# Designs tried in a protein design chat: VH-VL binders against Protein LST7 (LST7). Part 39

Target 1, 242 residues: Protein LST7 (LST7), of Saccharomyces cerevisiae (p53237)
Amino acid sequence: MSSTVISLAHFCDKHGPRIISVTQSAEKGTLGEELLVPDYPTESYCESCLLQFPEESTRSMRCFIEDVPFITTQYSSIRYQLLNSIIKRAFSEETMIYDNMPFIFFDDLRGLNLVIGFKLYDENARGNERRYCFILTVDSRSHDDSMKMLSEHWNFIIGGFDKMIAYIKNIHKSEFLGKNKTVENNLETLNNNAFIGSYLRANKSKFGRNLVSLTDDKFLFVRIHKWNSFLLHTVMNENKLP
Below, E stands for the ipSAE of ESMFold2; O stands for the ipSAE of ESMFold2 at other seeds; V2 stands for 0.75 times the mean of E and O plus 0.25 times the DockQ between their complexes.

## First folded at step 20 (VH-VL; framework fv_polzastobart)

Design aa2 (from z5 with heavy chain E56Q Q101T; at its last look DockQ between E and O 0.91; V2 from the best seeds 0.00; counts 0 for: pae O 2.4 > 2)
Fold by ESMFold2 at other seeds, look of step 20:
Structure aa2 (fold): chain C 242 residues (1-242), chain A 119 residues (1-119), chain B 107 residues (1-107)
Amino acid sequence: as target 1 above (242 residues)
Amino acid sequence: QITLKESGPTLVKPTQTLTLTCTFSGFSLRTSGVAVSWIRQPPGKALEWLASIYWQDKTYNNPSLKSRLTVTKDTSKNQVVLTMTNMDPVDTATYYCARLTDYTYFDYWGQGTLVTVSS
Amino acid sequence: DIQMTQSPSSLSTSVGDRVTITCRASQGINSYLAWYQQKPGKAPKLLIYEASSLQSGVASRFSGSGSGTDFTFTISSLQPEDVATYFCQQFYSYPRTFGQGTKLEIK
């Protein structure tokens, strides 16, 4: 199994820090089935915290790059407690800047972690925003080797996360503008400035929303899975990982 | 290079069962969201999706054909088999197999095989 | 089931002309629509996916636009090799459904 993983996490209004997805590799030449999780119903689960694939019962994705399986699930069946500890620290950092500015932390328990946070506007969230981050975790006791790997791949890793974050922000913005345009078209006449102000202040209900809903893209997590698998494969293929 | 090829009988009598095999190469059904699908096209008419089979043995069949369709696979041979019962002259068509990727659209198609149903 | 309606059913025009074909879905399908070209006696070929994205190796004179229920396929400058039938197909849900096709000919 890979010592390096990519996580997507958010700060849930109800549950605090929660992992949405984890992408891991398995041994080359295997199917990686030990990392898959069974399909199960999740009607009682928080919508904003769920990893949602186009087929509603699907809870795992797998792809292969050069005979290496890459698996994405909501939680790691092997490293559940470690990854929960990592995201709790990541969202506890008062210096996390949700503007694509990366930061790094390392300790013997959590390994080396590269974190990039971002925000999406959502009138249904507290403060009208939802907070997310991507985390690259290198689970290695060799701090020097982990930092060397990160240094050698810095621009590639950051660029890769920036591209996925930009994609998410752009399609979220398009969905939001589409809803606002439709509402404006349904309202007749008057000053559009008054409508904009009223819209931002008038939301009384708070509830969780899935990233699929926020982007109106039922394939969003398929795209994230494939992109994160590509990023992991690239850094692992450069025989420089600790 | 990704290829798909349909094989099976080209002439079937009414009430008989049609069995077609799709043999493919350049991909496998081990990746999530990938399916091999069967689509037919009656002469001069629109395409009609028949069935898809995915990596976890999940299948989707066109409900308009009731229980006439069965799709199975052999992942080790890279083959998918369509079985269609109670053939009728209206089922005369070119039958294609195609790859469906990422739960989306059909990016690679076989050449198709014309199946004629007549007495 | 989502019905896909194309117009026109056939079209004859001259080399170099701009060709426009429309496809209407019976309900909203976001941008989950593909366009295919099918030449006589051959299998369909994917040209455009997700309403407007050009498939690799497809000539830049082909384009698509639209979202929701109304979609447009355009050939900016018709070439002789573009004689074919063109289909739209939704991938929003099962059953996957296709438009009835538009037969394109050159006068």
Scores: ipSAE 0.506, ipTM 0.772, lowest interface PAE 2.4, mean pLDDT 84
Fold by ESMFold2, look of step 20:
Structure aa2 (fold): chain C 242 residues (1-242), chain A 119 residues (1-119), chain B 107 residues (1-107)
Amino acid sequence: as target 1 above (242 residues)
Amino acid sequence: QITLKESGPTLVKPTQTLTLTCTFSGFSLRTSGVAVSWIRQPPGKALEWLASIYWQDKTYNNPSLKSRLTVTKDTSKNQVVLTMTNMDPVDTATYYCARLTDYTYFDYWGQGTLVTVSS
Amino acid sequence: DIQMTQSPSSLSTSVGDRVTITCRASQGINSYLAWYQQKPGKAPKLLIYEASSLQSGVASRFSGSGSGTDFTFTISSLQPEDVATYFCQQFYSYPRTFGQGTKLEIK
C-alpha cells in the first residue's frame, strides 16, 4: 500500500512553510475523481501560496498517461496536514542549503522524502529572496524497499527536478533582466550618488508574489503539473513499492 | 488518431436557430486545459472564435454573441453542440470545431461546414 | 478584446524568396501567439506555437519570433506548396482573437 507524490512548497513570509501544489496518481482505468477538489473562492488566500491555473475558477488539474490519471491540487484539505511536518523539516537550515543539492530524509508518517530547494531573487520579499522546494515522497511502510526504489531512480528524479528548477530560474531571470534593464541603466547613472541609491532600495514594498507573477508565465503550473505527472508515471511503472 | 467533424444544416432562414454538432474521436473531454471550441469564418474574412467547453462544464462564449450562443456536451457520444439563435445573413460562414489544448491554441480542426443564412 | 493586426494583407513573391509577415497585438501577450496556415477551402493548420516553437511535422523553413506586442513570421525560402493565407492568433486570454490574415501568392 504505498504511494508516491510530488509536492511544490515554499517558505511564505506570512505563513512559514506552505505547500503550493501536490501531484498524485489514481488507479489506472479510473478518472481519479476522489482526488479532485471543488472550486472555491481565493480572495482571502495568500497570493504567494496560491496554485494558479490559467482559468482562475479551476482548483484541480487532471491529465492521463497510459490511462493513469494524475491530479494536481492546491493544499486545501485535512489530508495534506500529514505533509506539514515534511515541509517544516525540509525548510530547516539544518538540512537544506538552497544550492540545488538534493537531500533525503525519512518521515515516520509519510516515508522517504527527496528534496531539492531553490531560491528566486525578489526585492518584494523579506531578505530579497523567496525559497522553494520540490519534494518526492515515497509513502511506504518498508524503509528498505523505499530506499531501493529511490536509489534505482535517483539520477532520473534528480535530473527531472533539476530541469524544472532550471526552467523556472531561467524564465525568472529573463523576466527580471527584462524589467530591470532600464532600472540598471538608471542606477548606473545614479551610482555616482549613494544617497539616491539607498533611497530607491528603501522604497521597495514587501508583499507576497505568485510564481506566475515572478516568471511572467501564465501556464507555469500547467507545465509543472505535466512534468511532475511524467516523473511520477515513470517512477511508478518501473518500480512498484509495497 | 484525433479527428473532429462538424454536422448540421447548410441552409438556415433569418431568425431561425442554428444547431451544429461536433463529433470527435481520439480524445475525450477529461483532461484539464482541453476544450472543444467553435470558430467561424465568413467568406473572405478573418476567423472568429465563438465558444469553448471544458470537461467540468466550464464554458466561454464570445461576448459579442453571448446571449445568442449555447454550448453543451454529451460525453457519452463524444459530441459538443453549438446552438446559435436569431440567425442573420451576416452569420453566413464556414463553421469549424477545433480542439484547444493546455488552455492555449487549436491543435486539431474539423474540415468545417458552410452555413448559409438566406431566405 | 485583444486586437491582432497583420501586415501586409497580401504579398506576391517568387519561389525561393524570403517571406516576412508581422503581427501586432493591442496589448502585451507575452509569447502567447500561434501562427496558422490556411489553404483555400481547408481548415487552418497550426505551424508555430508560443511565438517561436515549431509544431511537429512542420518544415524548418518556417520560423517565428517576438514577444510582447510585436511578432514576426518568416518563410526562409518560399516553396510552391506554401501558397496560402497565414494567420496569427493570441491565446493570452478569452476571447481568442485572430489576425485578419496575409494572403501569400507566387508571381
Scores: ipSAE 0.687, ipTM 0.838, lowest interface PAE 1.1, mean pLDDT 84
ESMFold2 (binder alone), look of step 20: mean pLDDT 92; pTM 0.937

Design aa3 (from z3 with heavy chain E56H; at its last look DockQ between E and O 0.01; V2 from the best seeds 0.00; counts 0 for: pae O 15.8 > 2, placed apart)
Fold by ESMFold2, look of step 20:
Structure aa3 (fold): chain C 242 residues (1-242), chain A 119 residues (1-119), chain B 107 residues (1-107)
Amino acid sequence: as target 1 above (242 residues)
Amino acid sequence: QITLKESGPTLVKPTQTLTLTCTFSGFSLRTSGVSVSWIRQPPGKALEWLASIYWHDKTYNNPSLKSRLTVTKDTSKNQVVLTMTNMDPVDTATYYCARLTDYTYFDSWGQGTLVTVSS
Amino acid sequence: DIQMTQSPSSLSTSVGDRVTITCRASQGINSYLAWYQQKPGKAPKLLIYEASSLQSGVASRFSGSGSGTDFTFTISSLQPEDVATYFCQQFYSYPRTFGQGTKLEIK
C-alpha cells in the first residue's frame, strides 16, 4: 500500500529548499538494507544541508520497532526526486507559515503532505533566521484514503511534530542565550585589547550552519530519527490505510 | 530481556593472547548507535573502556591499547570477540562486555569475568 | 582525552544523611555524562544519564545535576543498600572515560 515518510527540510541560503533527512520503514521481518546507502555523493552538500550523526562517516540510521525496520538517511536526488518537488511547494510563500500552524496539500502523483514549519534565529544566516519544516508524506493515489488516515491521527502527528520542534527551539534558545552571555562577558573583557575588531567581524559573516551546531546537541539527529520512527510506527500500526 | 555474558579463560600467562567472547541476546547489533563494548576493571581500580564495535563493523579502540586490541563480531551467533595480545600482569582485571546505546552510555552489562595474568 | 576527576575519593557517612559527589571534566562535555553504581563483586549499574535524567527503575533518592565541566550526584537520604562505589562517565567523545570512583561506606 502507500508509503509514508517523515522528512526534515530547510531553506538553504545557498541552495534553496533542501531536505536534510527522510525517515521511512521497510518490510516487517527484513533488515531494510536496501535503504541504507545513499546513491549520491554527500561531498556536494554544504554544512547546513548535511545530516550529521555522532559518527561522522555514518549517513544512515536504522532502528527496529516490533520487527519493522525504520531508516533515516540523507536526501539523495536520485532516489528522492518526488520529495524535491514536495519541499519546493512546502517552502513557497503562499503555503508556509512559521508559527506552528500546520498546513496540507495533495498531489495526485506525490500524495498528501502535512507540513509544520519553524524558524531558528542565527546571525550567520541571511535575514538572521534559518527556516525548517517537518513533513509527513503519505504517498497514495487516493486523496480520500490519505485524508482519512490523517484525520484519524491528526492530533497525534501534529502533537508529535510540535514536541520535537519545541525541543529543538528550547535547546537552540539555551545554546544561544549561553553563547550570548559568554560573548557579552568576553566582549567586556576584550574591550581593553586589540582582538575585539576581529572577533566582531567574524560573528557577522554569513555561512551555513548545521542544526547540531545551532543546538549544541551532537545527538540531535539520533533523537529526531528515534522520534520520527516512533511516530511512523504508531501511525502505520494503529490505522493502516484501507 | 537484554543479557550479555562473557566467556573465556580466567588464567593467562604473560605474553599470551587473551580471547574473550561476549554472547548476548535481547537486542540487535544491526541497530544504529548500538555497540557491544569491552570495559575492564583492575582490582580496586577505575573502569577503563577498551573497545566498541558497531553495526557497520566499525570499531573504536582505546588509543592506549590500540595495537593490542581486535574486536570482531558474528551477527548470526550474537557474539562479539575481544582479542588482546601480549598480556602482562598489569592486565589482570575483570573484563565486562556491555551494551552502548545511541552512541552514548552503557545501559546493560554482563556479569564480568576475572582474568588473571601470571606465570 | 577528556579526564574525569571525582571528589571525594571516599566517604563514610550515616544512614539518612545527604550524600554529594562531584565530577569535573577537563573540558566542556555539555550534559553528556552518566553516573553508575557498582557494588562489590558486581557489574556497574546505570543510575543517571545525560547528567540529570533518572534511569528507569532507579530510586528517586538518586539525582544528578550540572553541565559543561562541573557535575553533582546526590543521594537525598542514604540507605544501607547504597554502600557502593560511584563512577561518572563522559560520552561526549571517544575514548569514553570514567572518573576514578567514590567509595561510599556507612559508619
Scores: ipSAE 0.596, ipTM 0.811, lowest interface PAE 1.7, mean pLDDT 83
Fold by ESMFold2 at other seeds, look of step 20:
Order: sequence, then C-alpha cells, then structure tokens
Structure aa3 (fold): chain C 242 residues (1-242), chain A 119 residues (1-119), chain B 107 residues (1-107)
Amino acid sequence: as target 1 above (242 residues)
Amino acid sequence: QITLKESGPTLVKPTQTLTLTCTFSGFSLRTSGVSVSWIRQPPGKALEWLASIYWHDKTYNNPSLKSRLTVTKDTSKNQVVLTMTNMDPVDTATYYCARLTDYTYFDSWGQGTLVTVSS
Amino acid sequence: DIQMTQSPSSLSTSVGDRVTITCRASQGINSYLAWYQQKPGKAPKLLIYEASSLQSGVASRFSGSGSGTDFTFTISSLQPEDVATYFCQQFYSYPRTFGQGTKLEIK
C-alpha cells in the first residue's frame, strides 16, 4: 500500500474542512480490495462534500496502471483520522491564498503535505466563493526520503495540479456564463467582483453545491480519479529504489 | 428568513385521503441538494420520518408507509404536497414539514399541524 | 433500519446541574447524529449536528460527543428555559430514525 495519496478537499460552509475524494494505490498485482468502500449511503452526505460518480450507485472508482490498482473513495477507512487532521491543518494555514500558489507543511503526525488551493465563484456560497484544495500527502516516517521525492517531482506534481485546477476553473467559468444569460449584455461588469457579488447575492439563498453541479460535468470526479492516478503512478514509478 | 408552514384539514375520517401542503420561503427547491421532508409525531410519542422530496425530484418514502405516501412539489410556488391514503386513527399526529439541506439534518421546521383521524 | 435508543427516558434535576443524556445506535453511524430540543407545543429545534458541532445561535452550554454507536448530549449548567424533550436522530441512512426522547424537568 502506497505511502503517497492525493486528496481533494473543500471548506464546507456548514461543516468546515471536508475531504471530497482521496486517491490511493495498492500493491502491484493485487486488486486493492482493502481500499474499496463500495456501499455507503449518499443521502447522508452534504451535497457540497459528496463524491459523485455518473453511475448513481457507484461509491468507489478503481483503475489499473501497469497492474497497479488506484482507488478513489470519499474517505479512507484505514487513514480517516490522519487525512481529516491534514485537511484541518491545510485550511487553517495562513499561507493558503487560493491562487494556485503551493505551500508545504510537515510534522511528525501528519507527514509531508503539498497543498494548492483554488476558489470557484458561487452565488449560493457564503461570501459567493467556494474554497478547495488538492493535497499530496507523503505519509512516511522517513522525512528525508519524503523531501527527496517531493523535490525531485515538484514541477511535475505542481504542473499536474495546475492543469486539473485550470480545467475545473475553465469549465466552471463556461457553465457560469452559460447559466447566467442576464449578464451577457453587461460582460464588462464581471471584472468588478464587488459589483457582481452584491448583484448576484440579492435574492439567492445559501446552500451547498457539488463540483459536478458547478461544472455541469457528470464525469468530473472520474477525470479527477484518472488524473490523480496518473500523477501517483508517475511519482511512484520514478522514485522506486533499485 | 427561512419559514415553512403546513396547511390542510385538521379532521379526517378513517379510510379518507389526507392532503397536506407545505408552503415555504427563504429557499428554493431549484437549489441543488435541497429537500423538503415530512415528519409526524403522534401525541406523546417519538418523531417518525415519512418522506422526502429533493430538488431533482427523487423521493424517499418510509418503507412502513411506502404504498400510502405520495410527495410532489411545485417549485414555482415553493410548495410540497403530501398525500397519504387510507387514513386510520393510529395516524393521528402532528405533521411537520422540514428542510433538509446538504443531505444531513433538519435545520428548519414548520410549526406543525395536528391531524386527528376519527370515526 | 437503525434503531436509536435514548436514556434516560425522563430526568428531573436542579437549575445549575450538569445534565447528561445518552443515545445508542443499533449499528455504527460514524458521527452522523443530530440532537434536537422540543418544547411543549413547539416544533423541534436543531442543537447539535454531526455528533458534536453546535448549530449557529445555540447556547454554548449545550454540547455533544461520541462516534460509532454511543453518543452523549450534555448541558453543562441547566437553565430554566432548558425544560424540554431532547431527541437524537441519525442521518447515516434512510429511513431517518429518531430516539424515543428524554423529558427533562426541573425539580
């Protein structure tokens, strides 16, 4: 089982920091069944916190890259408390600016974590924005090995997160402009964030929204799963000891 | 401000069909993740969840009452309607509608309406 | 279905006392439990969500704890306005189910 995982998390208006998805690998040649969480009720989860796949009953996603299984679930039953501690630290960190600027934190409890945050505009969110981050976690007792892996893969990992974030932001922007046809005649006002916020907040209630809804992309979490699996596989393959 | 209010008959004869309307304001069922639910409380007894209807029209009915319950909505009027067939004196209760947002807990409740079923 | 069992069924105590109410689920529900207060003739009011999180506008003397199957609701210092029936409710799965309630009275 890999000591490196990628998480997507957000700051829920009602629940605080929450994991949306975690992608992990299992040992090559296995089916990774210990990482699967096949059956949990989706109606018990906050809409904004929920991991949604296109097939309504799907709870986990698995793929294989060169016989290595990669699994994405809402939570890890074997790392649940660790990952929750990590996201609480990540969203409490004063250096997170939500502009794709990465930062790192490390301690003996939570390991080495690379965080990159981003925001999406949403008129139904408190403050008209929803806050997210991708986190690469190296859960290893070897600080030196973790730091070596991160330094050797820095540009690759950051570039990978930037590409996924850019995709999410672009498709969200297209969905926002398509659904808000009343602003088509006043597109210049969109550059005035304060005006847009006050205008759009006038008659909207506040509630959670899923990334699938914000992007109108029912395959969004499948894409995230595949991309995160690719990133993990690349990092794991390149940092293997002879 | 979020408000919900139940309306409908307070007296029903056994075997008749009960129709209750929940009228709400301060939120919309057009909003992703929003649900309105019906919960009842017989006098001096525990709360019992009856049914929920979501923004995407999916409904969930309590299995013990499934064939008797129908929940519909009119999103433009901010209304949810409960229909319960074949009423019996054991169905005497205060009926509440409540908002369930984010799939979790009931954060806003109506005042309730007492429905008495008498022969 | 997940059965929620509360204890005690009623409790009579003095202003200023610490009050403890427990709720047990018939299976694990993680932390997906809420606590409600219901005063006579009124609708329930949400106090605690996700086992331990205090709802906005609720007094800080109310608290909750627990996970899995065993949960505790506490009033640190009972006030006269806290006379009510208290219910737990699981939101782990459908059907949503409630505890039988605990009637809290002042001696």
Scores: ipSAE 0.005, ipTM 0.412, lowest interface PAE 15.8, mean pLDDT 80
ESMFold2 (binder alone), look of step 20: mean pLDDT 92; pTM 0.932

Design aa4 (from z3 with heavy chain E56R; at its last look DockQ between E and O 0.01; V2 from the best seeds 0.00; counts 0 for: pae E 15.2 > 2, placed apart)
Fold by ESMFold2, look of step 20:
Structure aa4 (fold): chain C 242 residues (1-242), chain A 119 residues (1-119), chain B 107 residues (1-107)
Amino acid sequence: as target 1 above (242 residues)
Amino acid sequence: QITLKESGPTLVKPTQTLTLTCTFSGFSLRTSGVSVSWIRQPPGKALEWLASIYWRDKTYNNPSLKSRLTVTKDTSKNQVVLTMTNMDPVDTATYYCARLTDYTYFDSWGQGTLVTVSS
Amino acid sequence: DIQMTQSPSSLSTSVGDRVTITCRASQGINSYLAWYQQKPGKAPKLLIYEASSLQSGVASRFSGSGSGTDFTFTISSLQPEDVATYFCQQFYSYPRTFGQGTKLEIK
């Protein structure tokens, strides 16, 4: 198993930092079946935290690039505690301002991590925004070796994350604008304004929404899987990290 | 404010079918990720989850009760209905409906209704 | 099915004492565990979700910890209004299962 992974995480209104997906590689020439997570119930995850593939029973996705398997799962059975620690640190950093500005951190416990945060507007989220980040993790004890790899791939990784973030933001904006301009949305706004005492505004439930719902793209996580697999393959192929 | 209320008969005879209605307010089953679930508690015993119904019509029934359970919804009336066939005295319990979001835990509960199965 | 086993089954202790209740899952459930309080004749009330996160409006004397199979619920300083039954619930998989409960009483 490779020491380099790409994660997508979000800050859940109910649970705090949560991993949505982890993309990992296995050895060239294998099927990578050890990285496929056994069946786990999707109903135990909040809607905003859920990795959602088009076929509802699907729990993992696998592709091959030049005979290297890449697997995306909701949760890494081997690295769960490490990844949870990483996202807690990532979402606590004062330098994450959700504007495509990358930051890095390193320590002996969490390895080297490159983080880019972004946010999406959602009326059903606390503060009307849902916060996310993409994270490249190099799980290695060698700070110098990890920094060399990152330096050599800096523009490529940042550009890759930027492209996926831009894609997500663009289709989210299109879906958001479409729904907010509907006749029903206008009528609901007028009804709320006509209510005696707008106390019901405070009573509207806050709840999680999946990225698939926010973008109206049931293949969103398939696209993320393929893109992250491509990014990882490029980094692996040009830089032989442990 | 989120509220749930169970209604239906409090006494049924063995072999009869129990029908309970959960009427709720402050949220909608049209909302992504929202579920209403039925849970029961026999007197002095542990809670037992019975069934859940979600916004996309996906339902889960406790397999230990097999096909005895049916859960349906009416989103326009904010109602969820539990039907449980072939009632037995061991099914005597307080029946609760509860909301969950994000496929996780039960954050809002009704007050419950005691259903006694006898005679 | 995932079995949830609580210890102890009952507690009798004094106001101001620290209370500790444990819950063990029959398999790993990550941190997907909730703690509820149920007062006599009332519906359960959610106190803690995801093993350690305090629900909104719940007093800070309540806390939880643990991951995997072993979980702990703590009341740092018992108050008279804390007399209740406390139980855990896993939300890792269906069927959702609950611990048998711990009845807490004041000496």
Scores: ipSAE 0.000, ipTM 0.409, lowest interface PAE 15.2, mean pLDDT 79
Fold by ESMFold2 at other seeds, look of step 20:
Structure aa4 (fold): chain C 242 residues (1-242), chain A 119 residues (1-119), chain B 107 residues (1-107)
Amino acid sequence: as target 1 above (242 residues)
Amino acid sequence: QITLKESGPTLVKPTQTLTLTCTFSGFSLRTSGVSVSWIRQPPGKALEWLASIYWRDKTYNNPSLKSRLTVTKDTSKNQVVLTMTNMDPVDTATYYCARLTDYTYFDSWGQGTLVTVSS
Amino acid sequence: DIQMTQSPSSLSTSVGDRVTITCRASQGINSYLAWYQQKPGKAPKLLIYEASSLQSGVASRFSGSGSGTDFTFTISSLQPEDVATYFCQQFYSYPRTFGQGTKLEIK
């Protein structure tokens, strides 16, 4: 099992910092069965916090790259407390800007963490924005070795996260603009009559929304799993860089 | 190099049970979202999806044939088996197995096997 | 069940001509549509996935477009080896469903 993992987390309006998904690897030549979680329906889970795969009740994804298994789940049974501590620190960090600017923190408790935050506009969220971050974690007490790995792969890691975030933002923008086209037309009509004020005062209900809903992409977490697996595989193997 | 090949009888009698085996190579059913699926095509007619089986033994069957279909797998032998009960001449078709990945589309197909149902 | 309707059901045209085939879904399927080519006596071959993405090893004269319910498949300049039946398939939901096909022939 490698010391490097990738997490996607958000700040839930009701629950605070929560992990949505974590991608981990197991030893080459194994199936990584110890990292899997049971497949059960989770109707009682918070909608905005839920890892949502295309098949209902599926809670784990597994793929193999050069006989190394990579597994994405809602939570890590092995690193649960560590990762929860990390996301609480990440969302409390004064320097997170939510504009794709990375920041790094290291300590003996949480290891080395590279964090990139981003926001999505959503009228159904408090403050009309939902906050997310990707976190690459090196769970190691060796600060020098962790920084060496990060420095050697910096452009690759940042480039990968940037592409993933850009994809999410772009397809969210497309979903939002498509869904709001009728409202835009109605605003022009209302501007030509006396009811502009009452329409603009209409309240928006607040409720949790899943990233799948925000992007209208039922395969979103499959893509994230595959992107994260490729990124982790490359970082673990120096021969994967050009 | 991904390959799939259908094997089984080419002629069955009405009411008999059809058993077809798909033997494949170049991929594994241990990967999430990967399926070996069965699709049939009656002569000169449209393709009809029959069933899919995934890792962890999750299966989907065409609702119009649900009670007649059973799909099983043997991951160690790279085989998937379709069993279809109570065959009727209307079931005469070419039967394909195909790989579906990431819960999406069929990116690799077997050559197909024509199954004729006649008395 | 999502019904997929193709048009035309057949067409006969000349080498070098532009060919256009349409596929309409009975409900919105986002971009979750694939196009296949099936030559006589052979299994289908994937040409285009996610409505517009060209499969590796497929000639650039093939293209696709559309989203929602209306999709278009185009061959920019018909070649003799393109004589086949072409069909669409949605992967938005189960059951997976196919269009009835468009048989393409050369005059």
Scores: ipSAE 0.668, ipTM 0.835, lowest interface PAE 1.5, mean pLDDT 86
ESMFold2 (binder alone), look of step 20: mean pLDDT 91; pTM 0.917

